# VH-VL binders against Large ribosomal subunit protein uL10m (mRpL10): the designs that were tried, part 110

Target 1, 224 residues: Large ribosomal subunit protein uL10m (mRpL10), of Drosophila melanogaster (Fruit fly) (q9vpl3)
Amino acid sequence: RGKINIQRPKAPHYERARVVAVTQPKYPELPKAKSCFKTRAERTQQQQENPYNEIIAREVRNWLDHSRLVAFFHLSSITADDIFRVRVQLHKQNLHLKSYGSKIIEQAVKNTRYEAIVPLFHSNHCIVFSPDPEKTAALLRIVRRVPQMVLLGGIVEETMLSRNQLVAYAQMPGLHAVQAQLVQTLSQAPGHLIQQLQAHQNSFVQVLDVHAKNQMNEETPKST

## First folded at step 7 (VH-VL)

Design d89 (from k9 with heavy chain I50V; framework fv_anetumab)
Fold by ESMFold2-Fast, scan of step 7:
Structure d89 (fold): chain C 224 residues (1-224), chain A 119 residues (1-119), chain B 111 residues (1-111)
Amino acid sequence: as target 1 above (224 residues)
Amino acid sequence: QVELVQSGAEVKKPGESLKISCKGSGYSFTEYWIGWVRQAPGKGLEWMGVIDPSDSYTRYSPSFQGQVTISADKSISTAYLQWSSLKASDTAMYYCARQWDYSFPLDYWGQGTLVTVSS
Amino acid sequence: DIALTQPASVSGSPGQSITISCTGTSSDVGGYNYVSWYQQHPGKAPKLMIYDVSKRPSGVSNRFSGSKSGNTASLTISGLQAEDEADYYCSSYDSSSTWVVFGGGTKLTVL
């Protein structure tokens, strides 16, 4: 087709459009007005929800600050009855199983010494808290029969420990002083610890993806 | 020092029953699991199953479920592997080993019990 | 049993470095950092050399090291010595239906 845009020449059109845009209100069009109303409503809802999240985040900080043992787990599919039985066994040992959304955990630990744990919570997770670090052995004894709960690591006496370091700590019988010395010895390479915790989480996610694909493949082939 | 001591070699005929033992020492027996591993002549290692001596919880490899029974007596720090009716295909070296949990390795091993089943 | 894939044999000369591979799937080697390596001399029980991919038990020489990339774990022996001649087995946690799976084993010969 010929130049139908003669009524809208390119050079004058470009300059005119620029001048018109500068003088127009922010949302002059009805479609933009509709989007603006929805955005405003969404922003209002977000502001209403924010105070609740801060309250729960404070609860998480209180658990972290008042617990001498904190253990982090990836949690795969588990029945309500099975997790309830685990909670009961843990509670008898003064071990408290809690689950919080990843955004709440991020808000709770940002700008704190615990900020490094945030990547652990980007998938399904739960946390066990206790004021008593001697309960680490009891914790590991209970959870080793729950394959759906995969230990990622923890914090003992304010020190970040990998899964294996936490297991080594649990194997030490005896006095708090001896266990504290072990914690310091096991924490020789803090930078490497974060990588180990993330690697365990990422490996487990990969397994879940392959398991889903294998289930699909098992359902589809019938070749005979 | 952690040590696992297994019972001596056995020579049996098909259809006979057998119970072999694994005694732990140098550690708290109920704080660790005992796994059993089979090695057929000239072949590799096969995990058979595991027991938690604290409450006798057991888990078996699907290949060995119903073929053997794993048990333990925590009062004498001893785990057992038993067959109700042996087959020639059960001829193998059987090892017990200490295992922390489902993901932890077999860190200390017994010397092995050779079981020979022949007619 | 679900077996992990290892080469049947590897060989090296004293002082050389050798590597033994262990290949599984994303439900075992690829899915977890729960890979172990065992050394077995003829007529003896296996000995744990490496656990959790790269960790050494007390008393194991630092000449032994482990690593993992995707679905393949590797055991590397540096400064090869005559006493290293043995069968080596890898093992992994298996999430599908069993807790422990072994590789077929690799015979290391020192020239």
Scores: ipSAE 0.013, ipTM 0.494, lowest interface PAE 7.4, mean pLDDT 78

Design d9 (from k9 with light chain N33E; framework fv_anetumab)
Fold by ESMFold2-Fast, scan of step 7:
Structure d9 (fold): chain C 224 residues (1-224), chain A 119 residues (1-119), chain B 111 residues (1-111)
Amino acid sequence: as target 1 above (224 residues)
Amino acid sequence: QVELVQSGAEVKKPGESLKISCKGSGYSFTEYWIGWVRQAPGKGLEWMGIIDPSDSYTRYSPSFQGQVTISADKSISTAYLQWSSLKASDTAMYYCARQWDYSFPLDYWGQGTLVTVSS
Amino acid sequence: DIALTQPASVSGSPGQSITISCTGTSSDVGGYEYVSWYQQHPGKAPKLMIYDVSKRPSGVSNRFSGSKSGNTASLTISGLQAEDEADYYCSSYDSSSTWVVFGGGTKLTVL
């Protein structure tokens, strides 16, 4: 820019502006211009938000409440045909791939124990739901073949797990087959199953410790 | 506990075939995938591709697609990297490493196999 | 072509703290919490030192720590020792390639 923006008589300009401002009966205009709060127009717009979003948010909450396995993924560019094949493979295992907007997810989990998942979502994401936590191994086996889907973490039996903890969980034997699997695993790799069970306990303890810390920080003790 | 042991160094002439190996122990071999990484003399690390030993599913970096074949024999917990016809430009150190999938780190590495191709 | 940018070399004295940077884009380092660091001594295989930005595998000294801000990840080595002299590589998942990519590597020299 040119040198025309140099204001040589600064003091006279300042004094003149002050006098003009003081003589005007428009005092309320200056405070209004500095508002850092939502305008009434913005609040009205928020109140007029699509009712469809509330219905879908309720659907998401229903899926969360009735699913014993929930897994979260980032989703890179993928063709309609490729994602359809993934959905079909997952459906055969009673795994339900759903995609919801970030705002709907935030709305669905607000004021719930699942509110912590909101930061996991970017512009492209998807969620897999199942009533059966034993399907975690099948889920990971299928999605490992989909390089556009990146595991972020999940919820198993209402417990939040990192992606590494979900992998560890998937490597554990199922409850109904535990006796046969234990015998087989101990015969082939004596330390393997014990380490996995200990890792699960440690991961579970870590999740509980984080949860306890969050509750401790969130709780307001009453006066004595 | 977890260990990956690779085959010994190879000296070959251009046009010859070669198959190098990577044997895993101390874990369930089919639960993890095996990634292959190339390091040319004095250069950095290049990811080549990956194999699922449970069914021999493979995926390659475009730079190595059609240049090498990755395979595995789960009965002996061994993965392989193979060339049908070696070139002088294939001279490099080759590492195998354990990897859960495409997005996970390579957590345990073999000691490396030096492949030298010269006329 | 180098996917992630690292300084070619860094140097320090025993007992110092040193930091190695690793810069990518929003499709790799900036987009995910999946940054790893590998240490490679001359003539040896790389060793995983840090995964998921800041986590250490069993057996890795707590002198090694990782962090990330925006598109740049950092490896910090405190209480620098002669045995830390090695090449260090960063790595991250890249949504464009849909696999892990490596940085060009940094040679750490301990005086």
Scores: ipSAE 0.636, ipTM 0.826, lowest interface PAE 1.7, mean pLDDT 79

Design d90 (from k9 with heavy chain I50R; framework fv_anetumab)
Fold by ESMFold2-Fast, scan of step 7:
Structure d90 (fold): chain C 224 residues (1-224), chain A 119 residues (1-119), chain B 111 residues (1-111)
Amino acid sequence: as target 1 above (224 residues)
Amino acid sequence: QVELVQSGAEVKKPGESLKISCKGSGYSFTEYWIGWVRQAPGKGLEWMGRIDPSDSYTRYSPSFQGQVTISADKSISTAYLQWSSLKASDTAMYYCARQWDYSFPLDYWGQGTLVTVSS
Amino acid sequence: DIALTQPASVSGSPGQSITISCTGTSSDVGGYNYVSWYQQHPGKAPKLMIYDVSKRPSGVSNRFSGSKSGNTASLTISGLQAEDEADYYCSSYDSSSTWVVFGGGTKLTVL
């Protein structure tokens, strides 16, 4: 949108998000020998200490609330250099690649219409956020260059879309009005879309099982 | 029409430096990677590495890491393959080819540059 | 050395069909549908014939087809013609090494 929105500020830019994350409180672990000198009360307090997760969950909520495009991916093993390069390419298109633990995602979407997405994040995952839904085509073009990232589905204009629906949305470049109409039509049955996303996740797991079984028949499989 | 035009054949002595070129035309040069492929006389194809001209990011095959340098000048749509000190074993045909991504093929190839290194 | 395995040579007669295999591992041919095939005539640059396992670029004859089963990809040439006599190379993405891997090449002879 071209209007100033005071009540719903834009999602933080990549650089600002990184600075905020770096300055957030951290709890370093103590060596085992040193921990033996602590009292029972101190041990119990350390065991209960987890305010960092709440702060990150709030960040995730902010991204979800202020992004008009959210895409969910399964992420296979990838080097730090390769994922950094992908993040740079995505950032140039105002696409923000984030990775959060399943517990953080659950905490962020708890008591919201998006609570049903939690099962998508039981395995390795990442999420791409953008304030601009017209960048969906650019996102899929960039991700095609990264075979370690497998599209599971997404959210466009607060409407949950399956993988196929998101791909269809991306294939309508230069027709923003038609794209908006499609998303609006899909909002008539949100429950069915959530079921489709879960079914796609199950189908992906089945494909992985079949692939692993076929590899075992031809050669000894090696796990990461 | 997409075209990759490579520099002419080179005859060098061991220890000399060399820089060969590959100029792209008929497409947006920064939207595609340029890969380099080596073919020794009577041998098969060996992928050497690639460059993304948009950010000059390079990746090399382990066999060629430290042996050659790949670079590009996007202002003139040209990629380069360079040796600081040639060896007789560098005698080969060198091809440049356009590559869209990790998965997409080397779809358009240059005509090749023959490099002969002899004493 | 890491390379995809191809037979050194294959032969056929005009009008017949032949198949060239390309065998890799789960980190390349078996792991992804990103297999390509190239044709090279003596003294010429390679030409892309097949990509994404089975897709043909514009201008490539429908006599050329590709398939994959597990860790083995195959190029099939039907209705063999004398002009098909060339070297054929397969290639795949290799996630374990983050580079393109070529097969050793197969010389096709049309008798």
Scores: ipSAE 0.006, ipTM 0.457, lowest interface PAE 11.3, mean pLDDT 76

Design d91 (from k9 with heavy chain R59K; framework fv_anetumab)
Fold by ESMFold2-Fast, scan of step 7:
Order: C-alpha cells, then sequence, then structure tokens
Structure d91 (fold): chain C 224 residues (1-224), chain A 119 residues (1-119), chain B 111 residues (1-111)
C-alpha cells in the first residue's frame, strides 16, 4: 500500500536525488556547428531523445510510490524568495515541495494507476510529497496563507481525494478507523465485491462527501 | 448550528467613524476565516476582504484597501469591519461570511448590517 | 467593473427548467473548477447553493445543478417553483487577483 520500505531509508533516498540533480545539465548546450533554426524533425528527435526527462520521470514515480500523502497545487506567479520560505516551512514538517514540467509528469504516470492526475498539470503547478499522512493538517495550514498556491486535490494512502475531501480528512482527528475504512473501500477494484460490500463503499463515499459539505456549511464536531 | 450574527443597522453622517461586528457560533472560530461582502442599494455583491481570526492576518480587495479595516477578537469569536471616516458612498448592506481561504466559497452568511450615511 | 458576466434577468413558469450562465476567462471560470452559486431573496442574506461547479451543500434541493464548459459555468434549476424567484450570483476563484470574484447577478422571475 505504498508503505515506505524500511530497507530504503530516507537519507540515502535524498542523497540519490541530489546526485541525479547534480548530474543533470543546468543549461541546454548545442554544438557551435548546430543551426540557429531547427527543422521539425530535429525538434521531434530532441524531444524523443532527452534522457533527462526519463530519469526525472522515474524519480517522480518513486516519490508517488513511496509517499502516503501527495497534494497537488496550481501555482500562480510567486517570487523565488516567497516560494523558498514556503519550501523551508514545509520541509520542517517532512513535506517536500517539488515542481516538474507537465511533459515529465505525463511521462511519469502514463500506464500507471496515477494516470488520472495528468489533467491537473496543463498549467503552472507544484506537488507536495510526504511519507506521513498525519501531516495533511500541517500542510493545509501552511499553504492556506500562500494565495499563489491553490489546492487542487491529493492522494492519501493511494486514494484520490478532491480538495474538499482532503480538507475534511485533515479535520478528522481520532478517526483512524473511519479513515482506514475509506482507504480500504475506495482503493478496491470492482469485481468480486459482494453487493453488501459495494453498498457500504457507496455509503462510505457518501459519508465523506457529506462530511466535506458539512465542513463547508457546519463545523465538524470535535471528539475530545 | 453554525451561525454568524451581525450588529444592528447604523445611520451616520459623513466624516463619522463606525465599527460593525460579526459574531460566530456553533464552530471553532479560529479554524475558519471571515470574509466581508458589500452590497450597495439595488446592486450586486462585492468581496471586500478576509481575516484569519487566529492571528488577525488580513487581505483586502484593491477597491477597499486603505478605505476599511478588518479585525477580529478570537477570545469573543467576533470579527469587525471599521471605517475611520464614512462617506455617503459607503451606504450599503454589509455581510460577513465564513470562508476557508481565498479560493473557497462563502458557506455561512450573517444576516447583514445596513449602513446608511447621509447628511 | 464586473468580473463575471451573467444575464441581467431570466424567467420561467412553474415546472419548467431554466439555465443561468456565468462567463469569465481562463484566469477564473475557465482555469479552475471553483465556481459557486448563491441565491438571494429580497431583504435576505445570500445562501450558498452550489460549490466547486456542481456540488450541493446539505439542505439544497437536487433541482439545482451546476456545470461548466470552457469559460462558461451554468446553473440549472429544474421543476421551477415560485420560491425560486430570487437573485442568483455566480462566483469563482481568480488567479489574477488571488481571491474570489462575483458575477453581476441574475434576477429570476417565476411567472
Amino acid sequence: as target 1 above (224 residues)
Amino acid sequence: QVELVQSGAEVKKPGESLKISCKGSGYSFTEYWIGWVRQAPGKGLEWMGIIDPSDSYTKYSPSFQGQVTISADKSISTAYLQWSSLKASDTAMYYCARQWDYSFPLDYWGQGTLVTVSS
Amino acid sequence: DIALTQPASVSGSPGQSITISCTGTSSDVGGYNYVSWYQQHPGKAPKLMIYDVSKRPSGVSNRFSGSKSGNTASLTISGLQAEDEADYYCSSYDSSSTWVVFGGGTKLTVL
């Protein structure tokens, strides 16, 4: 269930990411002999033959597979200093802000269970990853004050959630059993489910939808 | 359950100061932000600004920046909208409403405070 | 200036369906699925009827539905009733301002 493998500690994972980043070309360099104008065929070949994109696409797949919390944001124009402050604040909570080109995201998730996220990335965007879904509340509190970052939705425990469902999830303290059941039922494939189990899945999805709506229209009672 | 109750109607002269209130109940007041919306007589809705009651962080629409002050007192679950010097053009109905952040809808509304400014 | 364009008025008879449009740009209605609709009866505060383009808050009749195509969002009221007579406002997040903007409003008359 996309658990973090104990045999793959976080420090070596970050070290690998740094090595990959360091080895990537920072500027495109063309030989002096290259024409100022590129033919259609040359542009097509450059897009097909970019090994950088496949390396980063594999990194993105690795982040998706090993993160129990993934949140997607539209990113409006923001200064480098402002985004740096947000990144630092998120990092203190084990939340990792990443930005990838739309082509890299498409390449990373094509033919995977995450393919449904591709429509989110047709405009300027960023993603926050964390191995810890308990950090959802901290994430939303931080980004709420960054008006340039607009929450689109996320993935929690391999379950796709809308922005309202993600907000509702963040406000469910001490409801681990309900959250576990939601993950279990929503992540199940159709097929060998009995009618009663399918009815419970639909009821559970309705409960989350009602909770999200009530959260917008009424405060969720806090269980002390 | 969730309720926003606003202060009563006000009749003022140009140049006078005014502070109207919006008291929240039935929810954790610091968990949601309070937005303010203006509606001139016979006209539509205009978003004025928003406040986070937990630390009084505010953001204003450019049309209202410098013309009004939004504040909150979380100890009594109350948000405020204030003018230092009223103008006749400030005559309008003023609504407070609960909002998660800048991009979310206004989900629960106060009943409105009518402000009339006339000589 | 009004940020989102709505027709000034629309009318229908009891039992019919009516649709109210809300047209913006790629920075608001076209760029996001964050369109809301508010109902306002004379002398009352607005009430949230639709959020996130098509979702209804608890207590809102399923006769109210929302949709979006490109830069235009629509509110549809089916089985029109006399009590639906009100002003309707659309609203959307706008990336240029980084907050919500409102439409000019539409007066619905039930004849």
Scores: ipSAE 0.467, ipTM 0.750, lowest interface PAE 2.4, mean pLDDT 79

Design d92 (from k9 with heavy chain I50M; framework fv_anetumab)
Fold by ESMFold2-Fast, scan of step 7:
Structure d92 (fold): chain C 224 residues (1-224), chain A 119 residues (1-119), chain B 111 residues (1-111)
Amino acid sequence: as target 1 above (224 residues)
Amino acid sequence: QVELVQSGAEVKKPGESLKISCKGSGYSFTEYWIGWVRQAPGKGLEWMGMIDPSDSYTRYSPSFQGQVTISADKSISTAYLQWSSLKASDTAMYYCARQWDYSFPLDYWGQGTLVTVSS
Amino acid sequence: DIALTQPASVSGSPGQSITISCTGTSSDVGGYNYVSWYQQHPGKAPKLMIYDVSKRPSGVSNRFSGSKSGNTASLTISGLQAEDEADYYCSSYDSSSTWVVFGGGTKLTVL
């Protein structure tokens, strides 16, 4: 515990606590339909007026702007000691493990080229930043032994890569220039990672529609 | 081409030791994990554990912890599954398969090694 | 006994479409888009058919497709052929155990 406090910056968790206090909803027990609209509008106004969210959002933007490698992970239940050990191991490789709330990430990337990443953060998550894209192989080797961290994808040299593309980049031997060219070849378009996730969801909706129709047909009595 | 080749079928008696092998070729052996999967006669697939051949880091399913040992020799691109003392209940087909990590599929499979333990 | 839930058997006739379900929890199928499907013919090793819920490896027929809703993943086989008769297993990473889990398997019969 003290060991973690000594090595960890004092400011981040304190700022997070302050942000929660300031952004707390004002109206927990309002009547239904019309009050939901009004409460939502007031919540939006109060959220826009929160100065601490903007401070943390600027921190996130600075990390995104100054990192040539950004990797996104789902994070399942993990002890403080275990995540601290991972953070220390990553730090030795100039890899910086950070966790931010979804609303803060949305605020940080709003009106930027990275806005497409917001849907990735609907569940528990963490992000690893590095100025050195050659550390991708070291990152993945370390995280492979942390089963609580599941790779979603990332950004390398400002190019969005799916999980499989990021793994392919990490496996490539050879010169930095050759790896950079591979990144350009593997990438399709800005927002590709998010588009892939949305495409899968759309395909599933279509399959459900077909299944529902087939189920209804089976329940219908035979005619003629 | 990526290929995993397993050792031949074994017929053993209870109490005997056994070590079966899985040799990888057509890829960088140390860049991928080798997982072991058991299939008892007429039953489904059970994940037993894995090894990272780069440093022999292993992890086991709780059902197999202490019952088997997984090892690897990266100089010959071979992973091993071994028992110190076989039981009749160890009779099964054993598959090795390549895996990047726990969240990735077992993408290439060995042909399987049938282990029969009977008196 | 932590296997994902699959129906024991499914049947169809040539040319039909069939669907095999795989039901887990929010810690496995529901929590991640990392569901895989394997085909196993009698006496042979399993073959990867689908990964990451809906992606197909090179060489796998486009008749095979995958999807997921909540805690249930589905494998759909369209234009059913005699050679599709096999056992099918789903698999997922499970964050609660932090290892790989398999479904109990589904025997597909082509009548």
Scores: ipSAE 0.324, ipTM 0.660, lowest interface PAE 2.9, mean pLDDT 79

Design d93 (from k9 with light chain S36A; framework fv_anetumab)
Fold by ESMFold2-Fast, scan of step 7:
Structure d93 (fold): chain C 224 residues (1-224), chain A 119 residues (1-119), chain B 111 residues (1-111)
Amino acid sequence: as target 1 above (224 residues)
Amino acid sequence: QVELVQSGAEVKKPGESLKISCKGSGYSFTEYWIGWVRQAPGKGLEWMGIIDPSDSYTRYSPSFQGQVTISADKSISTAYLQWSSLKASDTAMYYCARQWDYSFPLDYWGQGTLVTVSS
Amino acid sequence: DIALTQPASVSGSPGQSITISCTGTSSDVGGYNYVAWYQQHPGKAPKLMIYDVSKRPSGVSNRFSGSKSGNTASLTISGLQAEDEADYYCSSYDSSSTWVVFGGGTKLTVL
């Protein structure tokens, strides 16, 4: 019953029912051909089953799996020439600018720890990939000059970072310098300074831990 | 710890030139950009433009393009806003503020420089 | 030059809560989570109170909170105090201009 026929018990208003019956076209209800017309849900399902989309989604997963730096951006209106110049500058730093449709991104990250990034891709977007997390500072310096690209956040050593955390990460000195400063601080200045350094570098320390673990896991495939 | 200190109030006549300053301290001056914001008497905030002190790259709001010049001297951690020829309509409070790029908030502000232009 | 719409004035009594709205379009408030709020006392510089819609800088009272629904962002001040009497400005990144734009400002009076 959940259809218009639920109105039957209310329908017998004598004069109105008669007028409606006269003015409504009297023709048999057209059969809904399931095989000829697809519902919105069926069309969506069919689109997601596109084999080309799965191939591209696998490419995206491969980029995510093999990149230690991934950065996400909103992309405003920009000319093909301007984005090409940005792509060239990024490529010189081993940074790879890619653009994928939102459905492909969703398909690529579905059932992964990165599924939370899907809402970031509701509008125009692009992604920068790199195997080298030390390139984060170079990346941010290049994209600062592109007002059409707005940093959303990223993934560094499999750790999701907000845009503010990525900026903080980029401002940190290299691994050895950070460790040297921390050792010096621990030996000379307990209290507030140590707490400030730990608070500032909490995400960075977490990222370094993940990196060390991944380095050990990936050492086996290494061949000189 | 982060502080932006601006030059003192100025009283000028129409047609005169002026250069006001904004000195940063407590952070690496070249790591952040400096934005300039205008506030006419009794009015709201208007973004004028921004400068990267590391190489003096600038970008201006269309309303202020050609009206003012923004510059910086990274050796003394100072940004500048200047006019070649002041007009009475330039009377306003001028603020400098630290901003990482075009899309980030203005997180630390100078105390402001009041510029009064009258005959 | 005013891109975002705020009420010109809002008033409240000590101890109460007030809310200030900031309405834009899909190219600014509705499209991004980059709304900030600034407090300005007479004769003083603005101070950043809220950034990224709902986050507080260190040293800002937890009486100040931010939220967003669609094209409208809101600043809420709870436990209203006399010192909260100030002008409040919202801002957001705008994809059309490709920079941060400001609201017209709201004068808060603590009556």
Scores: ipSAE 0.605, ipTM 0.821, lowest interface PAE 1.9, mean pLDDT 79

